VHH binders against q8el04. Designs and how they scored, part 19

Target 1, 306 residues: q8el04
Amino acid sequence: MKSIQVQQLVEEFNLEVLAGEDHRERTITKSRTHRPGLEFIGYFDFFPMERVQILGKKEINYLHQLNEQERDIRIGNVVNYHPPCFIVTSDQDGLTYLKKYCHAEQIPLLRTKEATVDFMAKVDHYLTRKLAPEIAVHGVCMNVLGIGILIRGESGVGKSELAHTLLGRGHRLVADDIVVLKRLSHKTILGTHNDKNKEFLALRSVGLLNVVRAYGSRAFQDETRISLDIKLSKWEKDSLHNELEFETQYRDYMGVSVPSIEIQLQPGRDVAGLIEAAANNWYLQQQGYSAAEDFMNRIEWQDGDD
Below, E stands for the ipSAE of ESMFold2; O stands for the ipSAE of OpenDDE; V2 stands for 0.75 times the mean of E and O plus 0.25 times the DockQ between their complexes.

## First folded at step 4 (VHH)

Design u07 (framework vhh_enristomig)
Fold by ESMFold2-Fast, scan of step 4:
Structure u07 (fold): chain B 306 residues (1-306), chain A 119 residues (1-119)
Amino acid sequence: as target 1 above (306 residues)
Amino acid sequence: EVQLLESGGGEVQPGGSLRLSCAASGFTFSSYAISWYRQAPGKQREWVSTITSGGSTNYAESVKGRFTISRDNAKNTLYLQMSSLRAEDTAVYYCARGWSDTYRYFDYWGQGTLVTVKP
């Protein structure tokens, strides 16, 4: 479903266009890049032709060691599978043959000054985010003590004011109002801003605040893995809600289960402190410690020691 | 001797459909990727679609969702099902063999079959 154009890679990474300038509207649908290798010796059974093809020093040096006829055969057959584009790394030159084939087959040929491994990592990172399944939710996304937290609740419950309190305690804003959730894998949800709300926090009476300009770059983070879901609700006097949970609750986002906690807003309650406690407890649980299990185990053996 | 013989071209109205066939002989058809190319009057030859030996497919942006490439290995035949045809699809369509060895660069082309989209 999702795709981006080669033109978006050209803009994002400041790529030089060597051939195929009129064909930058070609689409990319696969999040991983590929380096041809076995394809140069004629093995194409598993060639990922829909991926961006990266030509590093190994690839170019191999091709440059071949005589002209062999080079034409080897690279021509890779080109004839019509990948979205080719990108040559490390500012390599002597590419007249590649320009010729890419021009003839109408495929963009691009170049970067960056080294192969670092460049591929950046492109894979970018494509994974741009092509991931996503939903938009209303809430606030924060990074608290290194973990990503999605804070939900009905309009007016005080989510943005809570975010501001957390900023004052040294935590980082990812997104306010609209949080974009992207599924990167069967176990990973990434929270991010849309481009329009980047760095902004809306506070009643104050208005729109740019957190980087007001508090410095450390107050903002572009994205975070969502490790904890928090629902804020108003305190209700006749509520039968159990505030002491002995089992972890979960909320599902696009097939990914995220630990979930409900926090009721009560007069005098330090909600920001509770969120910090939840973050610390999450770390302990990841290390295999459960306070609830420990407590219950101690109770189970209490009477045996009389 | 490798041979590729295209058929199924003709005249159709915009929005119509045609199915092109390419009959292959002289090689182990099932082992090769096979492609469709086309050349419109006064234009450079352009790639249309590829199907690999394993059945994976790839399409030019202009034909995605409208054309379907398929193969019948028992009959040594490649197909291109064309739907929602446009005036811009008017061209001679060519079948081309990919390679599984180190010697040739899609150098086995058919004679072509003409598709004309006219109102």
Scores: ipSAE 0.233, ipTM 0.631, lowest interface PAE 4.1, mean pLDDT 85

Design u08 (framework vhh_enristomig)
Fold by ESMFold2-Fast, scan of step 4:
Structure u08 (fold): chain B 306 residues (1-306), chain A 119 residues (1-119)
Amino acid sequence: as target 1 above (306 residues)
Amino acid sequence: EVQLLESGGGEVQPGGSLRLSCAASGFTFSSYAISWYRQAPGKQREWVSTITSGGSTNYAESVKGRFTISRDNAKNTLYLQMSSLRAEDTAVYYCARGWSGTYKLFDYWGQGTLVTVKP
């Protein structure tokens, strides 16, 4: 099971450690944060104890309206379920009681200066990406006309050179060489870089380029939903070159089916143009139009005229 | 009168297994989350595992994959199955009921059961 340590949240969001400093190795396995509410009045049905618990102004103000003994009981009940950590937002103070219970139960108590809603959105976004099942594949990931495209093929087939051509046409690089694919849901695969190759493109004879420095910030995108899979292959004999296909092919990535096409790379062929055409065609298909089905229907109608 | 009674501790060699039990009485067992805690000689008490009334489980990082918490509501009994035991697992093990509004978080209801992992 995929997890991250509380320490990674401390580093990512520059969190202040108020208690439980020696227990930052506790793991987080759930991608959403939670704000306790009904739990303070004793209702723990469906309490998501494995989530990071956020204490905003509403939560802290409620606790501070209680007398000391009632406050200790309310927060003690929540602490007893041992969530991975508590994070207090909006730089709130007067937290001696929280420090006491978190220290005793060895739970990190953290603080941020950020407001609750914005902070939770950032943490949920971060956790979703970090905890998603993932695989690494060799290839290039591009965003073309808003469509995320995974370009794969054997080493030396010209994937990086094709990526550079697409950059020159105004499209965006996500990752070169190693593409990290993350399963966000049963229907969604996200493509991203591995941080080490962020913004880099390797070109034969030229070397390593930073695409943002060379072409500007528009040339790079951190991630994209994968909508199309493209297999680049070297040109084969004409008799084996089957370009007459009307059925949609699919490739499986972690149980998610992605439309897939094969393009044979040949000197003088406008492969970048074919990829742009595929992106435009994908968009039309999402609007309910299939050119292949329209064409086949016309043929079937005419053949039925006997 | 609420009572929790731990049993099943003893001496075991590294890599061995033990099953701890906690017999509960005096309250509606099925309605409460119940936890295991331990305290090693000269160290602070630490949480080990919790099981909710609905059967969801949570574990301290140091015991994940090695310990399994379970409950038998018909017998009012909590269990901790310990496997792949290490020297650092040597401690007195306590079970504790979730809060009832009148009990303190730090008050453990059981007498504890000693687990010693010896080479």
Scores: ipSAE 0.390, ipTM 0.731, lowest interface PAE 2.5, mean pLDDT 86

## First folded at step 7 (VHH; framework vhh_7xy4_2)

Design r1a (at its last look DockQ between E and O 0.45; V2 from the best seeds 0.00; counts 0 for: pae O 16.1 > 2)
Fold by ESMFold2, look of step 7:
Structure r1a (fold): chain B 306 residues (1-306), chain A 120 residues (1-120)
Amino acid sequence: as target 1 above (306 residues)
Amino acid sequence: QLQLVESGGGLVQPGGSLRLSCAASGFTFSDYAMAWVRQPHGKGLEYIATISGSGGSTYYSDSVKGRFTISRDNAKNTLYLQMNSLKPEDTAMYYCAKDYEWGRSYFDYKGQGTQVTVSS
């Protein structure tokens, strides 16, 4: 499980440190921030105390309206959960009791001049990318017609040569050999290179090719959302089970299901063209189109008179 | 028949080392990337490392980078994980995987695995 330190937030966003300065090594493991409004009024069910806590104008003005004894109770109840830090937005002042409790409970109290909604969006984005689970898989990652595709297959089946063919047709390389997959959400897998293989394609008998130097900067893309998984397999003349697979297949990456298609490398087959067709079909499906449904509608018009 | 057999686990003290092995059979081992994953008690699977079919490329999760080394011997059809500077947090059941497929039930091979326990 990935984490970052509170100090990394301080540096990234130029945050002022108001209290808990010696405890900026505390770790953050959750990618969403939280505003503890309900918790200040006493409702703690499902309190996400592991998140960075944001104190906007509503939270601070509420606390300022309380007398000293009420403030002690309300602030004390929240800080006793020991969240990783508190961040006050909009350069708000009058924070004496917050400083007192954050010092006593060894919790960083931070401040930004930025407004709450804008700041939370920036922090949520930063944390999501820094904390995203990731794995590395063997294959080639391409962007074909704007659609991210992960190409798998046995070593030597021709994956890198296919990638080179697709490059010649104007598509973009993301990664060859090792593809890093990052899960940005419950439905989004991002494919990228591992920095060491950035811009390189390994071709049999040719060696390593830097695709940007060979084909220009538009031949390479640092990352893409993975929308399709394609397995390349060797062609067998009488392998009817591969040619007759009509059910949608899926491959899971970190709990995200990605549609998967197997393509045999038949002599004379335009495999690059099949990949382009698969990318186009996926795009149409995002618009609500289904070739199967369209076909059924057309044969229903022939079978039934309306 | 595809088979992956993990071994080499055991009880070690913090700071110790272990070397895990995974014997593979039933497929052309060198054609496939291999991975290690682990499952701490009561938690989901955690990715550890990947190695390419040739062994030329490796990738590690942040939790083990610098401490663990994945390797393979394609002549012996064997995958390895050298684990150094072990911590209590490394306590888990360790599994090897072909073509690493997190969450895919048809290829989620979890034979016996090998238990690693790091405690005093």
Scores: ipSAE 0.012, ipTM 0.550, lowest interface PAE 8.3, mean pLDDT 84
Fold by OpenDDE, look of step 7:
Structure r1a (fold): chain B 306 residues (1-306), chain A 120 residues (1-120)
Amino acid sequence: as target 1 above (306 residues)
Amino acid sequence: QLQLVESGGGLVQPGGSLRLSCAASGFTFSDYAMAWVRQPHGKGLEYIATISGSGGSTYYSDSVKGRFTISRDNAKNTLYLQMNSLKPEDTAMYYCAKDYEWGRSYFDYKGQGTQVTVSS
C-alpha cells in the first residue's frame, strides 16, 4: 500500500506547522480528507481516522463555543484516534487548546490560509495521485488529439519512430520506453513518465532526443488519461486481423478496462494517420456514434424495402 | 530458441541481501525491456521492477522501492536484481520476464524461476 509522509503535504502546500514538528514523518495512506464535525459532537460510527483531518470554520467555531472541560472531552475523543494530521484552514487562530492536545499525542497540527472547500479539493487531488496504485509497462504513451493512447508492440516494430512522426504532426509525447500507469479510479488510468525518461524519445540510429528542446513545450505532456490501447504488430499476409472487427476489444490494467485495437504495420502505410483515425473514432463513440452500427443499420434498411 | 535462466536464489535471514541473475539467450537482449516478477506461494504473480532495453530507465513497485535495484549488462545478456533489506514478505519464486505486460498476466517469455526464502 502506498503512503506519503505528512511532511510531503507541508512542502507541497506550504503549510504552517503549529504543533507536532517532530512527527511529520507520520504516514498518510488514504486519498481523501475528512472534516470531523460529527466526531466533535460525539458521533464516531463512521470516523475515518486514517484520513487527513480538515478543520474548517464550522469545526473551529464549534470548538470555540465550548468551555474548557467540554473542549477537553470533545477534542480528546478525536485526537485519541491518532489521525495522520490536522489541518486548519482559512488561517484561523485561537488554537492553543488544539496545539496542546496535538502536541501531547504527537500529531502534527498544520495551518493554511486557503479556504476549506478549495483546499480540500486540492489535497484530495494530490493524495489521489500520490497514493494511486502504479505499474510499469513497456511502450509509448502519447496524447493524440487530446486523447491518451498507450502504444504497445514488440521491440523494433517502430513504436518510437511512430511517436516521432506523431510529434511532427503536432501531437504530444508523454512517455517513451517505460510508461507508468496510475489507477486513479475504477474507471480511470493515467499514463506518465518515470521522471528519468521525462521528455526523452529514444530513436534508433539517432539516440536520445529531448522532444521539448527539439520541438518545443507543446511536444510534451506530463501525464494523460489512457483512453486507447493500441498494439502494433507486424503484417502477416494470412492473419485473421484483416477482417473488419465490429466488436470492441478491451485490455485490463489494474482492473480498468481500456479499449484496445491492433494495427498491423504494412510497408508504406500511414500508421500515424491510423492512430489519428482511431482517436477520432474513439471521440465519436464517446458521443454515442458507432460507424459500424450506422453502416449495418443502413444495410438492413435497404434490404427491408425490397 | 528463446531462453531465460534465473539464478541466485536461496535462503537468507531478514535484513540480508541477495543478488539474482537472469541469463538471456535466443533474442537480441538489448532490444527488449526486461522485468522481474515474483510469485509467493499460493498467490498470484506480482510485478517488481522493469528496466528498459538500454538500461536508462527503471521503475519499481512500491513494495520494493529503496530496497531492490534492477540492472542489466547487455554485453553479457544478463539481467540482475539486487535485493537488500530482505523481509519475510519477500519470500517467493522470482522470475525474469521479457517484455512483461501487467494486466494480462502474460509475458512474452519468462524463465523457470529461482526461489527466494527469507526466514529467521
Scores: ipSAE 0.000, ipTM 0.192, lowest interface PAE 16.1, mean pLDDT 88
ESMFold2 (binder alone), look of step 7: mean pLDDT 84; pTM 0.859

Design r1b (at its last look DockQ between E and O 0.29; V2 from the best seeds 0.00; counts 0 for: pae O 16.4 > 2)
Fold by OpenDDE, look of step 7:
Order: sequence, then structure tokens, then C-alpha cells
Structure r1b (fold): chain B 306 residues (1-306), chain A 120 residues (1-120)
Amino acid sequence: as target 1 above (306 residues)
Amino acid sequence: QLQLVESGGGLVQPGGSLRLSCAASGFTFSDYAMAWVRQPHGKGLEYIATITGSGGSTYYSDSVKGRFTISRDNAKNTLYLQMNSLKPEDTAMYYCAKDYEWGRSYFDYKGQGTQVTVSS
């Protein structure tokens, strides 16, 4: 299971450390934040204690209304579950009692000037990405016409060359050779580079090409949602793959099904054009249009009138 | 004929180090990404690390990151895995794999493996 340290949050969001400075190595394993409003009033039936706890105006105002004895009990009850950290939003003051308890229990207490809802959204987004399950696959990840495509195939089949051609046509490279896939949800796979191969395209006979340096910043994208999987294969005569397939095939990545097509590489064919066509077709399908179904319906309609 | 032959495994104490080697033959070694995977006894294959054909890029699983280093010598057609700070949990059969796709247990070819045992 992936984890990050509280220190990473401090650095990422430039958080002020109010207490627990020596305990920023505590780990965060959950991708969503929690507001412990119910817990402060004594309701703990569904307390996600492993989440980063956000204290907005509502929570702090409630605590300020309590007497010292009540605060001790209510704060103590929540702190005793030892969440990774507490983050107070909206630059709220009067946190002496929270500092005391957080210090005692060695839990970082942090503060930001940002508004609660906006800040939570940012943190959730950050944590989701950082804690997302990952796999590595061999291939090329491109963004073609706004659509993320994972291109796979055997070594030497020409994936990188194809990528270069696509770049020349105005598309964007995300990753060459090693593609990191991240599962953000049960329906969403993100493709990205592994930092080392960032902006680089490996071309046979040419070597490493920095695509940003060569083609400008528009030639590169850090990450993209994977919407289409394309397997490149060598052309084989009389292969069944030469027939029009009407059924959509899927490839599974960490439980997420991605539409998958195979393109057999034939000499002299515009493979880049085929990739563009595939992207366009995918887009149309997302809009509810199926060319294959439309075609079949037209044929059936003509046969019924005779 | 494509061959991958792993070596360098053995018994080591916790905190110790081992260096595994994989000798490749039967294909253009530098044209292919290579990976190390391992299989603990009674468990499935686990991805460890990948290195691109040129050796320019590497990727590691979280379980070995910071402890293991994958490298290659294309002139010698050899893949390496430097394992430091070994733990009992690292005990497994280690395999060299050609063009491994992590997460799907997909590879073009893998060797016969070399046994690594970490025990006090």
C-alpha cells in the first residue's frame, strides 16, 4: 500500500506547523480528507481515523464554544484515535488547546490560510494521485487529439518512430519506453512518465530526443487519461485480424477496462493516420455514435424494402 | 534460441547484500526492456524493477525502492540486480524477464530463476 509522509503535505501546500514538528514522518495512506465535526460532538460510529483531519470554521467555532472541561473531553476523544495530522484552515487562531493535545499525542497540527472546501479539494486531488496504485508497462503514451492513447507492441515494431510522426502532426508525448499507469478510480487510468524519461523519445539511429527542446512545450504532456489501448503488430498475410471487427475489445489495467484495438503494420501505410482515426472514432463513440451499427442498420433497412 | 540465465542467488543474513546477474542470448538485448520479478514460495509473481533497452530509465516497485538497483551492460548482454539491505520478506525465486508488463504478469520470456533466501 502506498503512503506519503505528512512532511510531503507540508511542503506541497506550504503549511504552517503549529505542533508536532518532530513527527512529520507520520504516514498518510488514505486519499481523502475528513472533517471530524460529528466526532467532536461524540459520534464515532464511522470515524475514518486514518484520514487527514481538516478543521474548518465550523469545527473550530464549536470547540471555542465549549468550556475547558468539555474541550478536554471532546478533543481528547478525537486525538486519541491518532490520525496522521490535523490541518486548520482559514488561518484560524485560538488553537492553544489543540496544540496542547496534538503535542502530547505527537500528532502534527498544521495550518493554512486557504478556505476549507477549496483546500480539501486540493488535498484530496493530491493524495489521490500520490496514493494511486501504479503499474509499469512497456510502450508509448501519447495524447492524440485530446485523447490519451497507450501504444503497445514488440520491441522494434516502430512505436517510438510512430510517436515521432505523431509529434510532427501536432500531438503530444506523455511517455516513451516505460509508461506508468495510475488507477485514480474504478473507471479512470492515468498514464504518465517515470520522471527519468520525461520529455524524452528514444529513436533508433538518432538516440535520445528531448521533444520539448526539439518541438516546443506543446509537444509534451505530463499525464493523460488513458482512453484507448492500441497494440501494434507486424503484418501477417491471411491473418484474421484483417477482417472488420464489429465488437469492441477491452484490455484490463488494474480492474479498469480500456477499449483496445490492434493495428497490423503494413509497409507504406499511414499508421499515424490510423491512430488519429482511432482517436476520432473513440470520440464519436463516446458521443453515442457507432459507425458499425449505423452501417449495419443501413444494410438491414435496404434488405427489408426488397 | 532465446535464453535468459539467472545467477547470483544464495543465502544471506538480514541486512546483507546480493548481486544477481542475468545472461541473455538469442535476441538483440539492447532493443528490449528488461525486468526483474520474484516469486515467494506459495505466492504469485511480484514485480521488482524494469530498465529500458538503453538503460536510460528505470522503475522500481515500492517494496524495493531505495534498496535495489537494476542495471544492464548491453555490451555483455547482461542484466543486473543489486540488492542491499535485504529482509526476510525478500526471500523468493528471482527471475529475469524480457519486456515485462508490471501488474498483469505479462512477459515475453523469463529465465529459470535464482533462489534468494534471507535468513538469520
Scores: ipSAE 0.000, ipTM 0.196, lowest interface PAE 16.4, mean pLDDT 88
Fold by ESMFold2, look of step 7:
Structure r1b (fold): chain B 306 residues (1-306), chain A 120 residues (1-120)
Amino acid sequence: as target 1 above (306 residues)
Amino acid sequence: QLQLVESGGGLVQPGGSLRLSCAASGFTFSDYAMAWVRQPHGKGLEYIATITGSGGSTYYSDSVKGRFTISRDNAKNTLYLQMNSLKPEDTAMYYCAKDYEWGRSYFDYKGQGTQVTVSS
């Protein structure tokens, strides 16, 4: 499981450290933040103590209004769960009692000038990207007509040459040879490069080509959402893959299903044009249209009119 | 018949090293990228590293980067994982995996695995 240290959060968001400075090596493994308002009043069902805890004006004002004895009880009950850290928003003051408890329990207490809702959104997004599960697969990742595609196939089948053809048509390279896939949610896979292969395309007779230097900065894109999976295969004259296909096929990446099609490299076939057509058809399907269903309806209606 | 057979696991002290092997048969080994994954006892699978069919490119998860090295010998149809600076959290069953097939998840073609235990 991926994790990030509290210190990395401090550096990213320029947080002031109020207590627990020597314990910033403590790890964060959850990608959402939490406000412990209900927990301060004693309701702990489903308390996500493993999350970064955010103390906004409502939380701090509530604690300010308590007498010392009640404050000890309420704060003690929450800090006993030992969350990774607390972050006070909106540059709030009057935190001596929180510093005392966080020091005693060795929990970082941090502060930001940013408003609560905006700050939580920024941290949630940062943690989501930093903690996202990832794998690396062999293939080429392109953005074609605004649609992210993952092109895969056997080594030497012609993936990089196809990518070069698509670049010549004005599409954008994301990664060649190794594509890093990150799962941002149950439905979203991002494709990106591994930094080492950034901007490079490997071509058989040419070697490494820097696509930005060859085609300009528009030829490269740092990442894209993977919307379509394309398997390139060698053409075989007797293959059943020549049959008309009306059913959408899928390939799973880290539990996310991505629509997939297979394209055979038949001699004389405009494979780049087929890739462009597949991207456009996928776009139309997102708007509720299916060419295959439309065509089948016309055939069935004609049969019914016998 | 597709087969992947892992070996080379064992008991090792923290800071030690092991080299895992994966013997592949039943497919054209050099045509496919290969990966290592692991499963700690009672937990889900964890991705470790990928190597391309030619061996020209590699990628590592953050948990092993700098300590583990994936390699392959296409003449012997064998995938390797050199594990250095081993930690107790590296204790797991280790599997090799072939690249994805149509409609399958990344981990479909792993063998029986080889156990690595890091304990003092």
Scores: ipSAE 0.361, ipTM 0.775, lowest interface PAE 3.8, mean pLDDT 86
ESMFold2 (binder alone), look of step 7: mean pLDDT 84; pTM 0.855

Design r2a (at its last look DockQ between E and O 0.02; V2 from the best seeds 0.00; counts 0 for: pae O 15.1 > 2, placed apart)
Fold by OpenDDE, look of step 7:
Structure r2a (fold): chain B 306 residues (1-306), chain A 120 residues (1-120)
Amino acid sequence: as target 1 above (306 residues)
Amino acid sequence: QLQLVESGGGLVQPGGSLRLSCAASGFTFSDYAMAWVRQPHGKGLEYIATISGSGGSTYYSDSVKGRFTISRDNAKNTLYLQMNSLKPEDTAMYYCAKDDYWGRSWFDYKGQGTQVTVSS
């Protein structure tokens, strides 16, 4: 299971440390934050104690209204579950009682000037990305016409060359050779580079090409949602690839199904153009249009009038 | 299918020690917090302790704090409860439970239990 340290949150969001400075090595394993408002009022039916706890104006105002004894009990009840950290939003003051308990229990207490809802969204997004399950696959990840595409194929089939051609056509490289896939949700896979291969394209006979240096900043993208999987294969004369496969095939990545197509590489054919066409077709399908269905409907209509 | 199997219960004298084990299967064990609860005869379920999925965080009820230790081995998919300085009041059926959210959620995911009896 992936984890990050509280220190990483402090650095990422430039958080002020109010207490627990020596305990920023505590780990975060959950991708969503929690507001413990109900827990402060004594309701613990569903308390996610492993989540980063956010204290907004509502929570702090409630605590301020309590007498010292009540405050001690209510804060103690929540702090004793030892969540990774507490973050107070909106630059709220009067947190002496929270500092005391957080210090005692060695839990970092942090503060930000940002508004609660916006800040939570940012943190959730950050944590989801950082804690997402990852796998590495061999291939090329491109963004073509705004659509993320994972291109796979055997070594030497010409994936990188194809990528270079696509770059020349104004598309963007995300990763060459090694593609890191991240599962952000049950429906979403993100493709990215492994930092080492960032901005690099490996071309046979040329070597490593920095695409940003060669083609400008628009030639590169850090990450993209994977919407289409394309397998490149060598053209085999006898393989009756039913050109009109009406059925969408899928490839599974960490439980996420991605539409998959196979393109056979034939000499003299514009493979880059085919990739663009595939991207466009995918886009149209997302809009509810199926060319295959449209075609079939047109054929059926002509047979009925006879 | 999710399965939790408790073991290690028995008869012990006051002041004695026991170690309970819970074997978990049917889910990714390390992704979930786990808890121990107990039910004395004729009484309702009582929460005892919780441990986070990673094992980095623990919580104890006041009744067992300082005497009981909850731990886990994620490689073995096993939850443990070390019980020291046992008292007659600790006599109960002990259950392990999946505790993603502290509270009532673990009622649906507990084992068959192991009996602990503390008597002179």
Scores: ipSAE 0.000, ipTM 0.212, lowest interface PAE 15.1, mean pLDDT 87
Fold by ESMFold2, look of step 7:
Structure r2a (fold): chain B 306 residues (1-306), chain A 120 residues (1-120)
Amino acid sequence: as target 1 above (306 residues)
Amino acid sequence: QLQLVESGGGLVQPGGSLRLSCAASGFTFSDYAMAWVRQPHGKGLEYIATISGSGGSTYYSDSVKGRFTISRDNAKNTLYLQMNSLKPEDTAMYYCAKDDYWGRSWFDYKGQGTQVTVSS
C-alpha cells in the first residue's frame, strides 16, 4: 500500500512545524483531507481519522471560545483517534492548547499561511498523485489526436513500429515497451513512462531512437489519460472476420474499464489510419454521436416502413 | 439566503415532552443531511442527532438514544426533534444545523436556536 510521510508534506508546502517534530515520519495513506468540525462537537460516525486533518478559522475559533475543561474533552476526543497530522490554515495564532495535546499524543501539528479551501485543494491533488496505485504493463502509450491510447499485443507483434508510423503522422509518444499506469480515480487511468524509457522508441532493425531529437519536442508527451485500449494481434488467414456491426469491448485496469478494440495486422492494412479513426470516433462519442446509429437511421429511411 | 428558524422550546417538568421544529429556506432542503445540536449555558456545543436528506437514516448521541427522535418533512422544508423523558441535563439552547455537502464543517450552518428548560 502506497504511503508518504508527513515530512514530505512539510517540504512540499513549506509548512511550519508547531509540535510533534520528531514524529514527522508518520505515514499518510489517504488522498483526501478532512476538517473535523463535526467531530469537535461530538459526532464521530464516519470520522475519516486516517486523513490529514485541517483546522481552519472556524475550527480554531470554536476551540478558542471553550473553557479549559471543555477544550480538554473536545480536543482529546479527536486526538485520541491519532490522525497522521493536523494542519492549521490562514496563519492562525494562539495555539498553546493544541501544541500541548499534539505533543502529548505524538502527532505533528503544522501551519500554513494559505487559506483553507485553496490549501485543501492543493494537498488533495498532491496526495492523489503521490498515493495513486500503479502498475507497469508491456505495451506502447501514445497520444493520438489528443486521445490517450494504450497499444498492447504479444512481444514482437509490431507495436513499436506502429508507434513510429504514428509519430511520422504527427502524433506523440508517451512510453515504449514499459507503460506505467496510475489510477487517479475510479474512472481515470494515467499512462506515463518510467523515466528510464523517457523519449526512447526501440525499433527492431534500427535500434533506439530518441524521438525528441529525431522529430522535435512535439513528438513526446510525459503523460496522458488513457481513453482507449488497442489490442494488436497476428493476422490469421483462416479466421472469420464478420464486422457487420461494431460492438464496444472493455479492458479493466485496476478496476477502471477502458474501451478496447482489436486490430489484426493484415499485410497492407492501414492500421495507423484505423487507430486515428478510432480516436476520432471516441471523441465524437463523448459529444453524443454514433456513426453506427447514424448509418442505421439512413438505411431505415430507405426501407420506408410505416 | 439560507435561513434556519428553530421553534418549539419552552419550560417542561422532568419526564415531560417537547417537539422542536426547524423551518429551512434558501437551499434545496432534501439534498442535505440535517442535525440537531445543543449548547448548555456556559458550555460548548453538543451533538444530538442526524438525519439523512431522504430521511432514511438517523443517528443519535448516546445521551439521547431511545428518548429523542429526529425526523423531517421534505415537502414542508421542516426538521423535527421529538424529545421524550426529558431530564434536567437536557436544558440547553437547541440549534438545527445543515450538513456541509462535502462534510467539511457543521459549525457554520445553525439557526438562532430555541431554549429548552427542564426543571421541577
Scores: ipSAE 0.011, ipTM 0.470, lowest interface PAE 9.6, mean pLDDT 83
ESMFold2 (binder alone), look of step 7: mean pLDDT 83; pTM 0.844

